# Designs tried in a protein design chat: miniprotein binders against b1l550. Part 10

Target 1, 279 residues: b1l550
Amino acid sequence: MRLPEELLERARDIHSEAPSHRIKLDRVGSFGLKVPVEFKGFLLLAEADVWVSLPEGRRGVDLSRQVEAIYELSNPPKDPFSLCREAAISLLEKLNYADSSGVSIRFDAPLQDGESLKYYGVEISSIASDEIINKIRVEILGMTACPCTAELIRAYKSSEIAATHTQRSLGILEVSTKAEHPDPDKLASIIERAMSSPLRTYTKRPDEGGLVIRSLSNARLAEDVVREMIHLFLEEFGHLPEDTHILAAVRSMESVHMHDIYAERSFSLDEIRKEISSH

## First folded at step 6 (miniprotein)

Design L1
Fold by ESMFold2-Fast, scan of step 6:
Structure L1 (fold): chain B 279 residues (1-279), chain A 102 residues (1-102)
Amino acid sequence: as target 1 above (279 residues)
Amino acid sequence: GSPELKEEVEKAKELIKKAERLLRLAKLLLRYLGNPRALERAKKLLEEAEEILKEALKIIERLAEEGDPELLEQLEELIKEVDKLIEELEELARKLEELKKQ
């Protein structure tokens, strides 16, 4: 059933009316949209959030125009980076009262893992105003092994190989820049190389034993992993603009505790270079 | 009198604001997309901005000819703003031509 279009002539335009209070809103939009994306040869189902700023004199946003903006650009599916930037600009074109727009797209990215695939989390954003600020967040699980318990067991002399507890740890790298989005596969690689060992989707028993021994031989605190991620990031992405902002973090899901251990550092490239150069 | 002239000043301000928005959109299209559709859209926005800025200048010139001392400072500010936007339009037009060659 469809109501007659003639009713549009009689209905008030609620969105263009003055609001109850003259207050600007930073983000008003459609959240949790399902969109197809093409990523490195894969067709993936992604989730998207789209939003615009709302001026103090306008009651509401035309939400249907927001959905049109991203869906028009999603068919045929394209890479999520171009989709993010194009949709952010399209929102400003379609909604002339908005000072800024944003698009965030999240998906699980496939990564080759022997004869199988493993997946890591990716969230990308583009925020358009006078310029575009691009943001990317990569999350991937790895393994850490406790060096404190390893040293205690070694001192006890109970085994030839120092035993210690191992756990899944989530590594996080978030980059905000006026340059193009960094390659998420390279960010995932940095995180995995900073860990005691990477995790696998599938292992045969001998390979599993090797992974465990690798982790035990490379025991690292969450603090060690964060510092190593920053070091590796600077080697790979030190060429980005000086005002690029980075968050490096690790959440270690401690196997011997009811709680997690968390370590993080936020910095700009200018800030971290001055800090390292002072020592 | 002054109330009629104030309405014309507000009209000039609204046109300037509209041109500024169109130039911002053209700048985003040229810097971040660069595909043929984006270049065509940017061209259209620059052409529209140029016409709007010309209309704003005509209003400002007419107001200046009235010789109202109370408006003189406001008109000087508006002229500076229009000049800045014209410079930006010319810069974006040059960038558009460079991108078309690529």
Scores: ipSAE 0.327, ipTM 0.729, lowest interface PAE 3.9, mean pLDDT 87

Design L2
Fold by ESMFold2-Fast, scan of step 6:
Structure L2 (fold): chain B 279 residues (1-279), chain A 102 residues (1-102)
Amino acid sequence: as target 1 above (279 residues)
Amino acid sequence: GSPELKEEVEKAKELIKKAERLLRLAKLLLRYLGNPRALERAIKLLEEALEILKEALKIIERLAEEGDPELLEQLEELIKEVDKLIEELEELARKLEELKKQ
């Protein structure tokens, strides 16, 4: 049942009314939208959030215009980076009271893993005002092995490869830049190379043994992993603008504890270069 | 000054803000999308902004002719702001027309 359109002429325009309190809101929007995206040859179901700023004198946002902005651009499915940028600009075109707009798209990205696929988490955003700021966050699981216990066991047993506890660790790289979004596959690769070993979706016993030995031979603290991630990031992406901001983090799900270990560092490219140059 | 003259000044300011926003949108389309449809949309936004700025300038010039000394400094600054934005728009429009031919 569709109500008669003449009711629109009689109804108050609630969104254009003065609010109860004259307070600006930073983000008002439609969150949790399901959108298809094309990523490196795959059609994926992504989840999107779209928002705009709301001035202090306006009660509400035109939510239908927000949904139109992203859905018009998502059919046919396109790459999530272009969708993010185009939708952010479209929001500003459609909603003339907004000073800024944003779009965030999150999905699980496939990586080839032998005869199967493994997945890592990707969240990208574009925030538009006088310019566009692009943000990308990549999360992928790897394995870490404790060097402290390894050294203790090596002292006890006189072995070239000491026993130690291993655990899954979540590596995180987040980049905020005025340039294009970095390639998430390259960010995932940086994280995996910084770990004691990558994780696999499927292994046979000989391959599983190899991963364990690799991890044990390459034991790393969470702190070591974060430092290596930063080093590898600078090698791959040091060309980005100096005001690019990076978060590098690791959450180690310690197999010998009821709690996790966490290490992180936030920095701008300008900041980290000056720090490294001091050595 | 008079309430009616202040209301006209606010109208001119609102038109200038509207034109500035359209210029900002055109720059975003050109910088980040770069496709032929974005180019056409940007041109239309610049054309609209120019018309709005011309309307604002007519209001400001009429108010200046009325000679309210309390508003003269404010009107003078608004004229400079409009002239600068028109110059920026015309320069961008010339560049875009050249790109369209290519």
Scores: ipSAE 0.368, ipTM 0.732, lowest interface PAE 3.7, mean pLDDT 86

Design L3
Fold by ESMFold2-Fast, scan of step 6:
Structure L3 (fold): chain B 279 residues (1-279), chain A 102 residues (1-102)
Amino acid sequence: as target 1 above (279 residues)
Amino acid sequence: GSPELKEEIKKAERLLRLAKLLLRYAERLIEKLGNPERLERAIELLERALKLIEEALEIIEKLAEEGDPELLEQVDKLIEELEELARKLEELIKELKKLEEK
């Protein structure tokens, strides 16, 4: 049932009214929208948040225009990076009271894994104001092996390959930049290469044995993994603008403890280059 | 300076900022070589930016005719910036359309 359009002429425009308190709001919008995206040949279901700033003198945001904007841009499905940037710009064009806009899109990215696929987490955003700031966060599981326990067992029983505990570890790379979003597959690759070994969706017994041996031969502390991730990131993405901000982190789900180990480092490209060149 | 006049100047300034944002986004799209879809999209963004600048110029020209002495310096600077950006956008659009022909 649709109400008569004539009611719009008599109804107050609540959103355009003055608010009870003259306070600016940073993010007002539609959160948890389901949108289709095209990612590297796959059609995926993504989840999107869209928002705008709200000035101190305006009571509310035109929410319907926000939802329409992103849905117009998502049909036909496009890559999530272009969708993110273009929707942020479209929000500023359509909502003339806003000083800034933002879009965040989350999805699980497929990655080829032998005869199967594995998935890693991607969250991207674009925030538009006087310029566009693009942010990407990639999370992927890998395996780590403890070098401390390996050394103790080697001392106890001399062997070419020391036994130690292994565990799943979550690697995290987050990049905020004025340049386009970095390729998430490259970020996922950096994380996996920094680990003792990658994880697989499916293994046969010989492959499982190889994975374990690789991990044992490449034992790494969470701290080692973070440093290696930063090193590999600089090799691949050192060309990004100097004010690019990076967070590198590892959360190790320790198999011998009831708690996790966590290591992280946040830095700008300018900051880390000065640090490294001081040696 | 009436409050109405100040609001119109703010509107023109916002259109200028939005046009600059579209230009920056278009410049990023064309940094990568050999993608026709990006080139086409960049041209669309630049054409939209030019329309925003033209809209802003109309607002400011109307304000200049009303002759508010308090805001004349701000108006003159804004006109100069809008005209400069319009020229840059027109020339960049022409260059990219020539590339699209290939």
Scores: ipSAE 0.234, ipTM 0.678, lowest interface PAE 4.8, mean pLDDT 85

Design L4
Fold by ESMFold2-Fast, scan of step 6:
Structure L4 (fold): chain B 279 residues (1-279), chain A 105 residues (1-105)
Amino acid sequence: as target 1 above (279 residues)
Amino acid sequence: GSPELKEEIKKAERLLRLAKLLLRYLGNPRALERAAKLLAEALEIIERLAEEGDPELLEQVAKLIEELAELLRKLAELLGSPELAKELEKIAEELKRLAEKLKEE
């Protein structure tokens, strides 16, 4: 049963009214939407958030127009980078009271792993105001091996390859830039190369042994992994604008502890270059 | 200052912002077409503001003219038509001179 359209003319336009308090809100929108995206030949179901700023003189946002806008742009499915940029601009075009808009899209990205696939986490955002700021966050699991225990066992056993505990570690790279989004596969590669070894979806016992030996031969603290990630990032993406902001982090799920170890560093390209050059 | 003129300035600012986003971040033919339409609408508003000649708003109008000129030059750069690009560059240069005149100390 639909209500008569005539009732819409008699109803107050609540969203256009003055609010109870004249306070600006930074982000108002629709969160947790499911949208299809095309990523490197795969059709994936992603989760999207869309928002706009709300000025101090306006009570509410047209949420239905936000949802319609992203779904219209999602059919046919397109790459999540274009979708983020197009949707952010479209929100500003359609919602003339908004000073800024944003779109975030999250999904698990497939990555070739021999004859199989493995997956890493990706979150892509575009925030539009007088410019667009593009943000990407990549999370991928790898393996780390403890160098402290390795050294104790090596001293005890006089072995070239010391026994030590290994664990899964989550590597994180987040980049915020006025340039195009960095390639997430390259970010994932940086994280994996910084680890003691990458993880596999499928291994046979000899391959598993090789993975463990690689990890033991390349034992690294969480702190070591973060520093290596930053070094590798600068080699690959040092050409980005100087005001590009990066977060590099590792969460090590320690196999010998009831708790995790965490290490991180946030920096701009300008900051880190000055720091490295001073040494 | 007039509230009506201040609203026209805000409208022009928004049109220029949208055109800048389309030109810088999308760059495809449909985005160029949309940006051209937004810039044309902004030009019409800016011409009315310049004609009014409100001394209180002079610096804001000069800034809008400069931004419009820069975006028209960028649109000319992205177009494949040498003839249309040359015409847009001419308009941009005329606008730049107008803005310099309005800023004259």
Scores: ipSAE 0.188, ipTM 0.643, lowest interface PAE 5.4, mean pLDDT 85

Design L5
Fold by ESMFold2-Fast, scan of step 6:
Structure L5 (fold): chain B 279 residues (1-279), chain A 105 residues (1-105)
Amino acid sequence: as target 1 above (279 residues)
Amino acid sequence: GSPELKEEIKKAERLLRLAKLLLRYLGNPRALERAIKLLEEALEIIARLAEEGDPELLEQVLKLAEELLELARKLIELLGNPELVKEAEELIEKAKRIAEELKKE
């Protein structure tokens, strides 16, 4: 049942009214929208959030216009980077009271893994105001092995390769830049190379043993992984604008503890170059 | 200054921001065409503000005219369509005349 269109002529325009309290809101929007995207030859189901700023003098946002805009821009499915930029600008064009707009799209990205695929997490954002800030976050699991326990067992047994505990570690790289989004596959590759070894979707016994031995021979602290990620990031993406902001982090799900170990560093490219060059 | 004139300045500023975003971040032919239309709308507002000649707003109106001129010049470097190039050239000529006239005041 659909109510008569004539009722719209009689109803108050609630969104345009003054609010009960004159307070600016930073983000008001439609969150958790299901959107198809085209990513590197794959059609993927993504989840999107769209928002705008709301001035202190306006009661509400026209949320239906946000949904209509993102739907039209996502049919047919397109590249999530372009979708973020186009939708963010479109929101500012359509909602003239907003000072800023944003779009965030998240999905699991496929990555070739032998004859199969594995998946890593991607979140892409574009925030528009006087300029566009592009943000990307990549998360991928890898394996780490504890060098402390390895060294203790080596001292005890005089072995070249010591037994130690191994665990899944989640590597995280987040980049905020005025330039185009970095390639998420390259960010995922940086994270995996910083780990003791990558993880696989499936492996046969001999290959599994090889991965474990590789991990044990390349034992790394969470702190080591973060530093290596930063080093590798600078080699691949040091060309980005000086005010590019990066977060590098790892969360190690310690197999010998009831808790996780976490290490992180946030920095701008300008900041980290000055730090590394000062010595 | 009049509250109405201040709102017109804000509208022109917003139109120039949108044109700048389209030009810098999208750059495709449809985006450049939309940017031209936004600059055309901004020019109409700026021209009316310049004609009003409010001394308190003169510096702000001049700044808007100069920003429009800069954006129109950048647009010409990106356009491949002769008809759109002509529209951008007209924007440059009109914005330049407004800026020159305001500098005399």
Scores: ipSAE 0.262, ipTM 0.695, lowest interface PAE 4.4, mean pLDDT 86

Design L6
Fold by ESMFold2-Fast, scan of step 6:
Structure L6 (fold): chain B 279 residues (1-279), chain A 81 residues (1-81)
Amino acid sequence: as target 1 above (279 residues)
Amino acid sequence: GSPELERLIRLAKLLLRYAERLIEKLGNPERLERAIELLERALKLIEELAEEGDPELLEQVDKLIEELEELARKLEELKKQ
């Protein structure tokens, strides 16, 4: 049912009114929007959050203008990075009471895996004020093999390739930068290369055996994986601004335990270079 | 300064920062067109700020003009290449 437009002439503008309490809010917006995005030739369903800051003297934000802003930019579907940045800027241009705006977009990214595809998680954001800060988080599963148990079993029974437990490990790289978002495929590649082996969507028995042997021959602690991820990140993305902030982490879902092992390191590019050069 | 003038300064800075990033990685005609639009919009905001004639803002306005001129120069150089 649609009410008559004439009622708008008599209705109060609730959003522009003074609030009950003069308190500034950092993020007010529309969360959980479904938006189509174009990513590497694929049309994907993504989930988006959009928000703006709200000053202490204004009761509410115009939610319809937020939704219109992102939907105008999402048709036709475009790459999620441009959508994220452009929507954040558009919100500040359109909503004159806001000091800052932000957009987050989440989706599963396809990655070529032989003749098939596998998927990894991507979350990006852009936060706009007097500058724009871009953030990307990539999560992908890989395999790790325990070097401690490998050594014990080698000493006990095997002298060639020690048997050990293997498990899925989730690798995480998060980058916050004033430059444009890093290529998520390259971040996913860094994570996989740091693991004992990548995971596959499809394997035949001989290929599966080779993957297992690779993993066993390249046994790594969660701590080893995080250090290798940082090393590989610096080789690929060391050119980013020195104030770029990175989180590298791995969560190993230990097959012999009911709990996980977790290792992480946060750093700026300037900080990590000074640390490495001092050793 | 007034809240309205502070808002215009922030918006001008934002548009210049985004234009700069588009200019650093021009890959297609749409990005070039958008960079031009952002610089033109930033110029209009800077002109608005300059017209206010507030001495407290003159240093920030001068800085914004310098940034805009440098980005416009870089954009023109890239269009030639």
Scores: ipSAE 0.016, ipTM 0.575, lowest interface PAE 6.8, mean pLDDT 84

Design s1
Fold by ESMFold2-Fast, scan of step 6:
Structure s1 (fold): chain B 279 residues (1-279), chain A 81 residues (1-81)
Amino acid sequence: as target 1 above (279 residues)
Amino acid sequence: GSPELKREIKKAERLLRLAKLLLRYLGNPRALERAKKLLEEAEEIIERLAEEGDPELLEQVDKLIEELEELARKLEELKKQ
């Protein structure tokens, strides 16, 4: 039932009222919106969050205008990078009390894997204020093999390739930059190349055996994987602005423990170059 | 200082910021038209601020004039592409 519009003449404008406490809020918006996006030739269902800052003197945000703007900009579906930038700017245009706005879009991205597809996690954001900061987070599973246990078993049995435990490890690269978003497929590739081996959608038994042997021959600590991810990132994306911030992390789901191992490093391009060049 | 003039300065700053974002990050014909309207509105406010001639606000007004001129040049540059 739609209530009569004449009730608006009598109703208070709650959003424009002074709040109970004069406190600024950093993010107020609509979260968990389902939107279609076009990504590398695929039409995907993504989840979007949209928000604006709220000044200390205003009680609320007009959330209906946020939702309308996002749905207008998502029809027809477009790439999530353009959608993030366009929506973030549109929010500032439509909501004149806001000092900043943001849009975050998350989905599972398809990646070619032989004759099949595999999937990795992507979150793309744009945050607008005096400039736009573009953020991308990529998460993909790979395999790691423990070098410590490999050495113990090698000492015990005198084998060149010792048995050791292998596990799924989640690799994470997050990039925050004033430049364009990095290509998520390239970020996923960096993560996979840093691992003992990538994971596959399917393998026949001989191919599976070969993958396991390669993993065992390329045993890596979580710490090794993070360092390799940083090295490969600098080779591919060292051209980004010096104030670009990166998080590189690995969560190893240890097959011999009830707990995980985690290693990470956050840095700016300026910081890491000075560190690597120091003697 | 005058609260009204300070509010007008903040409004002009916001309009120039929006125009800058449109020109830098979108650059398509619709974005250029939106930026043009924002710059025109900012120019009107900045002209009124300059006419008031408040000595305490001269530095802020001069910065607004400089930014407006820079963004207007950028708009014309992008229109040629």
Scores: ipSAE 0.331, ipTM 0.762, lowest interface PAE 3.4, mean pLDDT 87

Design s10
Fold by ESMFold2-Fast, scan of step 6:
Structure s10 (fold): chain B 279 residues (1-279), chain A 81 residues (1-81)
Amino acid sequence: as target 1 above (279 residues)
Amino acid sequence: GSPELKEEIKKAERILRLAKLLLRYLGNPRALERAKKLLEEAEEIIERLAEEGDPELLEQVDKLIEELEELARKLEELKKQ
């Protein structure tokens, strides 16, 4: 049943009231909105979260203004980077009580994989206050092979390629910067190149054998993969501002264990360069 | 200064911040149009604040004038491109 709109004339404006407790909230918003985006020639369905800060003297956020901000900018579909920045600024314009705003957009990005496509995870954010901080997180699966077991098998029975266990590993690169968002395809490439081998959507037996041999010949610990990802990141993106923050991580779904192995490193460009130059 | 004038200063600061974000991060024709409107709104507020001549707020008003002039110059530079 639809209630008469005239009831709004008599109803309290709950959002503008004083709250029960005078406490500032950092993020209040609409989460899990579905929005179309244009990404590298593809029209994709993405999920978006939009939020603003809420001052201690205001009970609630006007959620309809938040949805308005992103949906007005989503038609026609545009690239998710511009959408994040434009929507974050629009939120501050539409909600004058907010000190900060943010937008996150997540989707599976297509990547050419021989004659087929594979997909990797992307989350793009922009957080606006006195400046805009751009954040991007890329996750892609690859293969790792255990060098420890490889050495034991080699010692047991010498061969040119030692047998060892292989597993899927999730590589993660997250970048937070005052500059433009890094190209997610380049981040995905860095992750795959750091792995023992990339994964494929489809392989025939000869190609599958090649991937296994590549992985076995390039056995790497999760710790090795993280270090290689950082090295490759610095070669590709070392030009970013010195206060750029990076998270590099690997979650290895170990085939010989009931649990995963995880390795990570967070750093700023300034921090990591000083660390490397001290050796 | 009166609470009313301090609120006007906060409003001008917020408007100039929005204009700066549009000019620095978007720079497209729509953003330039929006920034122009924001700078015009800020100029009106700053002009009223300057007319009041409150000695207690003089430093804050001078800072707002400087920021407005800097952003106006940036807008004109971007329009040329």
Scores: ipSAE 0.283, ipTM 0.739, lowest interface PAE 4.3, mean pLDDT 87

Design s11
Fold by ESMFold2-Fast, scan of step 6:
Structure s11 (fold): chain B 279 residues (1-279), chain A 81 residues (1-81)
Amino acid sequence: as target 1 above (279 residues)
Amino acid sequence: GSPELKEEIKKAERMLRLAKLLLRYLGNPRALERAKKLLEEAEEIIERLAEEGDPELLEQVDKLIEELEELARKLEELKKQ
């Protein structure tokens, strides 16, 4: 049943009324929306959050306008970067009381892995105010091998290939920039190259043995992996604006402990260049 | 007094900001048309604010005029492409 349209003329406009308390809200929106996106030839189901700022004198946000903004732009499915940018601008157009808007889209991205696919996590955002700030976070699993235990075993047995414990480690790169979003496949590649070894979806026994030997021959601390990720990032993306902010992190799920090891570094491009040039 | 004029300044700032975003990040004909309308509406507000001549708001009004002129030039440049 659809109620009579005449009721719209008689109903109070609740959203435009004064609130109980004159307090600004930073983010008011629709969270957990399911949207289709097209990513590198794949049609993927993504999850989206959309929001705007709400001034102290207004009771509520027109939430139907928010949903319309992203859904109008998601049919047919389009690339998630354009969707974030265009939807953030559309929110400011449709909701003229807002000082800022934002859109965040999350999905698992396919990555070619020999004859198969593996997946890594992607979250992209565009936040619009006076400018658009683009943010991307990539997370992918790899393997690390402990160099400390390797040295102890080497000392004990004098072996050329030292035995040590290995574990899954989650590599994280997050970039906030006024430029276009970096290519997430390149960010994932940087993370994997910094690890002792990448992980595979499918391996036969000889390939599995090779990955294990590779990790053992390339043992790295979580701290080593973070530094290598930063080094590789600067080689690939050092051209981004100097006020670009990066987070590089590794969470190592230690096979010999009940707890994880975590290492991270946050920096701006301007900051890291000055640090590196001082030594 | 000043509170109503400050609200008009905020409105003009939001309109110019939206025009800037449309011109910088969306290059399609619809975006250019929408930016044109926003600049025209902002110009009307800015002209009224300039006529009021409130000394407390002179710096803000001058910034709005400068931004309006910059964005109008950008719009004309993009139309030629």
Scores: ipSAE 0.331, ipTM 0.736, lowest interface PAE 3.5, mean pLDDT 87

Design s12
Fold by ESMFold2-Fast, scan of step 6:
Structure s12 (fold): chain B 279 residues (1-279), chain A 81 residues (1-81)
Amino acid sequence: as target 1 above (279 residues)
Amino acid sequence: GSPELKEEIKKAERYLRLAKLLLRYLGNPRALERAKKLLEEAEEIIERLAEEGDPELLEQVDKLIEELEELARKLEELKKQ
């Protein structure tokens, strides 16, 4: 039931009051909001987090204005990149006590897979202060094949193509930049090309055999995949500002172990170029 | 300087920052109109600060004037497109 709005004149404004302790908070906001987005011709249900900084002299944030900021901009649905930037700026406009704001939007992105679709994970963020920092994280599954076991089997009773174990591996690329968000389809493509083979939504037995042979002929350690992802990233996105930060990582769900193997590298474009040029 | 004048400086800085973000990252007609209003509010505050003539705030006020003029030029440039 809705209470009379006249009561607002008599109630304390809790959020505007002094806090118990004069401590700044970095992120205060509304998390797990459902928002529609338009992504490359698809209408998708996304999950959004919105936040602002809270100064030491203010007890709380106006949560209704945070929700208003993103929902007003979500109708009609728009691309998540524009939504992140516009909502982050809108939060600063609506909440004049905030020094910074942020918006993150998460969804599963469709990717053409022969006659079907497969999906990969996307998280897009914009953080606004004196400038906007744009962040994107892409996660997609691929297949890896172990070169160590392949070599051992070849030594035992070899053929030209050795048997080895294969497994699902999760590839991760995360980019933080003052430039526009990189195209997530290109990031997903880099990850898949770095793998022994991509995964498919549907295969018949002959096609399944082809994927296995492809992965066996292109056996790679998790460490190999990360290095290849970095190499391919530099070929595609080397034009980004030198202070652009990248995380490249692989988590291999090892079929012969009860545990996973994980490899990662974080770097700025400036750092990695100096490292590569020194060799 | 006066605490009140320092608060006005922060308010002008905030308006200019918001206008800069709108002009740099959005650039659509609604964003240009919002930026115009923010620059007008900032200009009003900056003019009052300049008239007060507090010597301790001269460098800060001069910087605000410079940024206001730069953003006003950018707004007019984007309107022509």
Scores: ipSAE 0.286, ipTM 0.738, lowest interface PAE 4.3, mean pLDDT 86

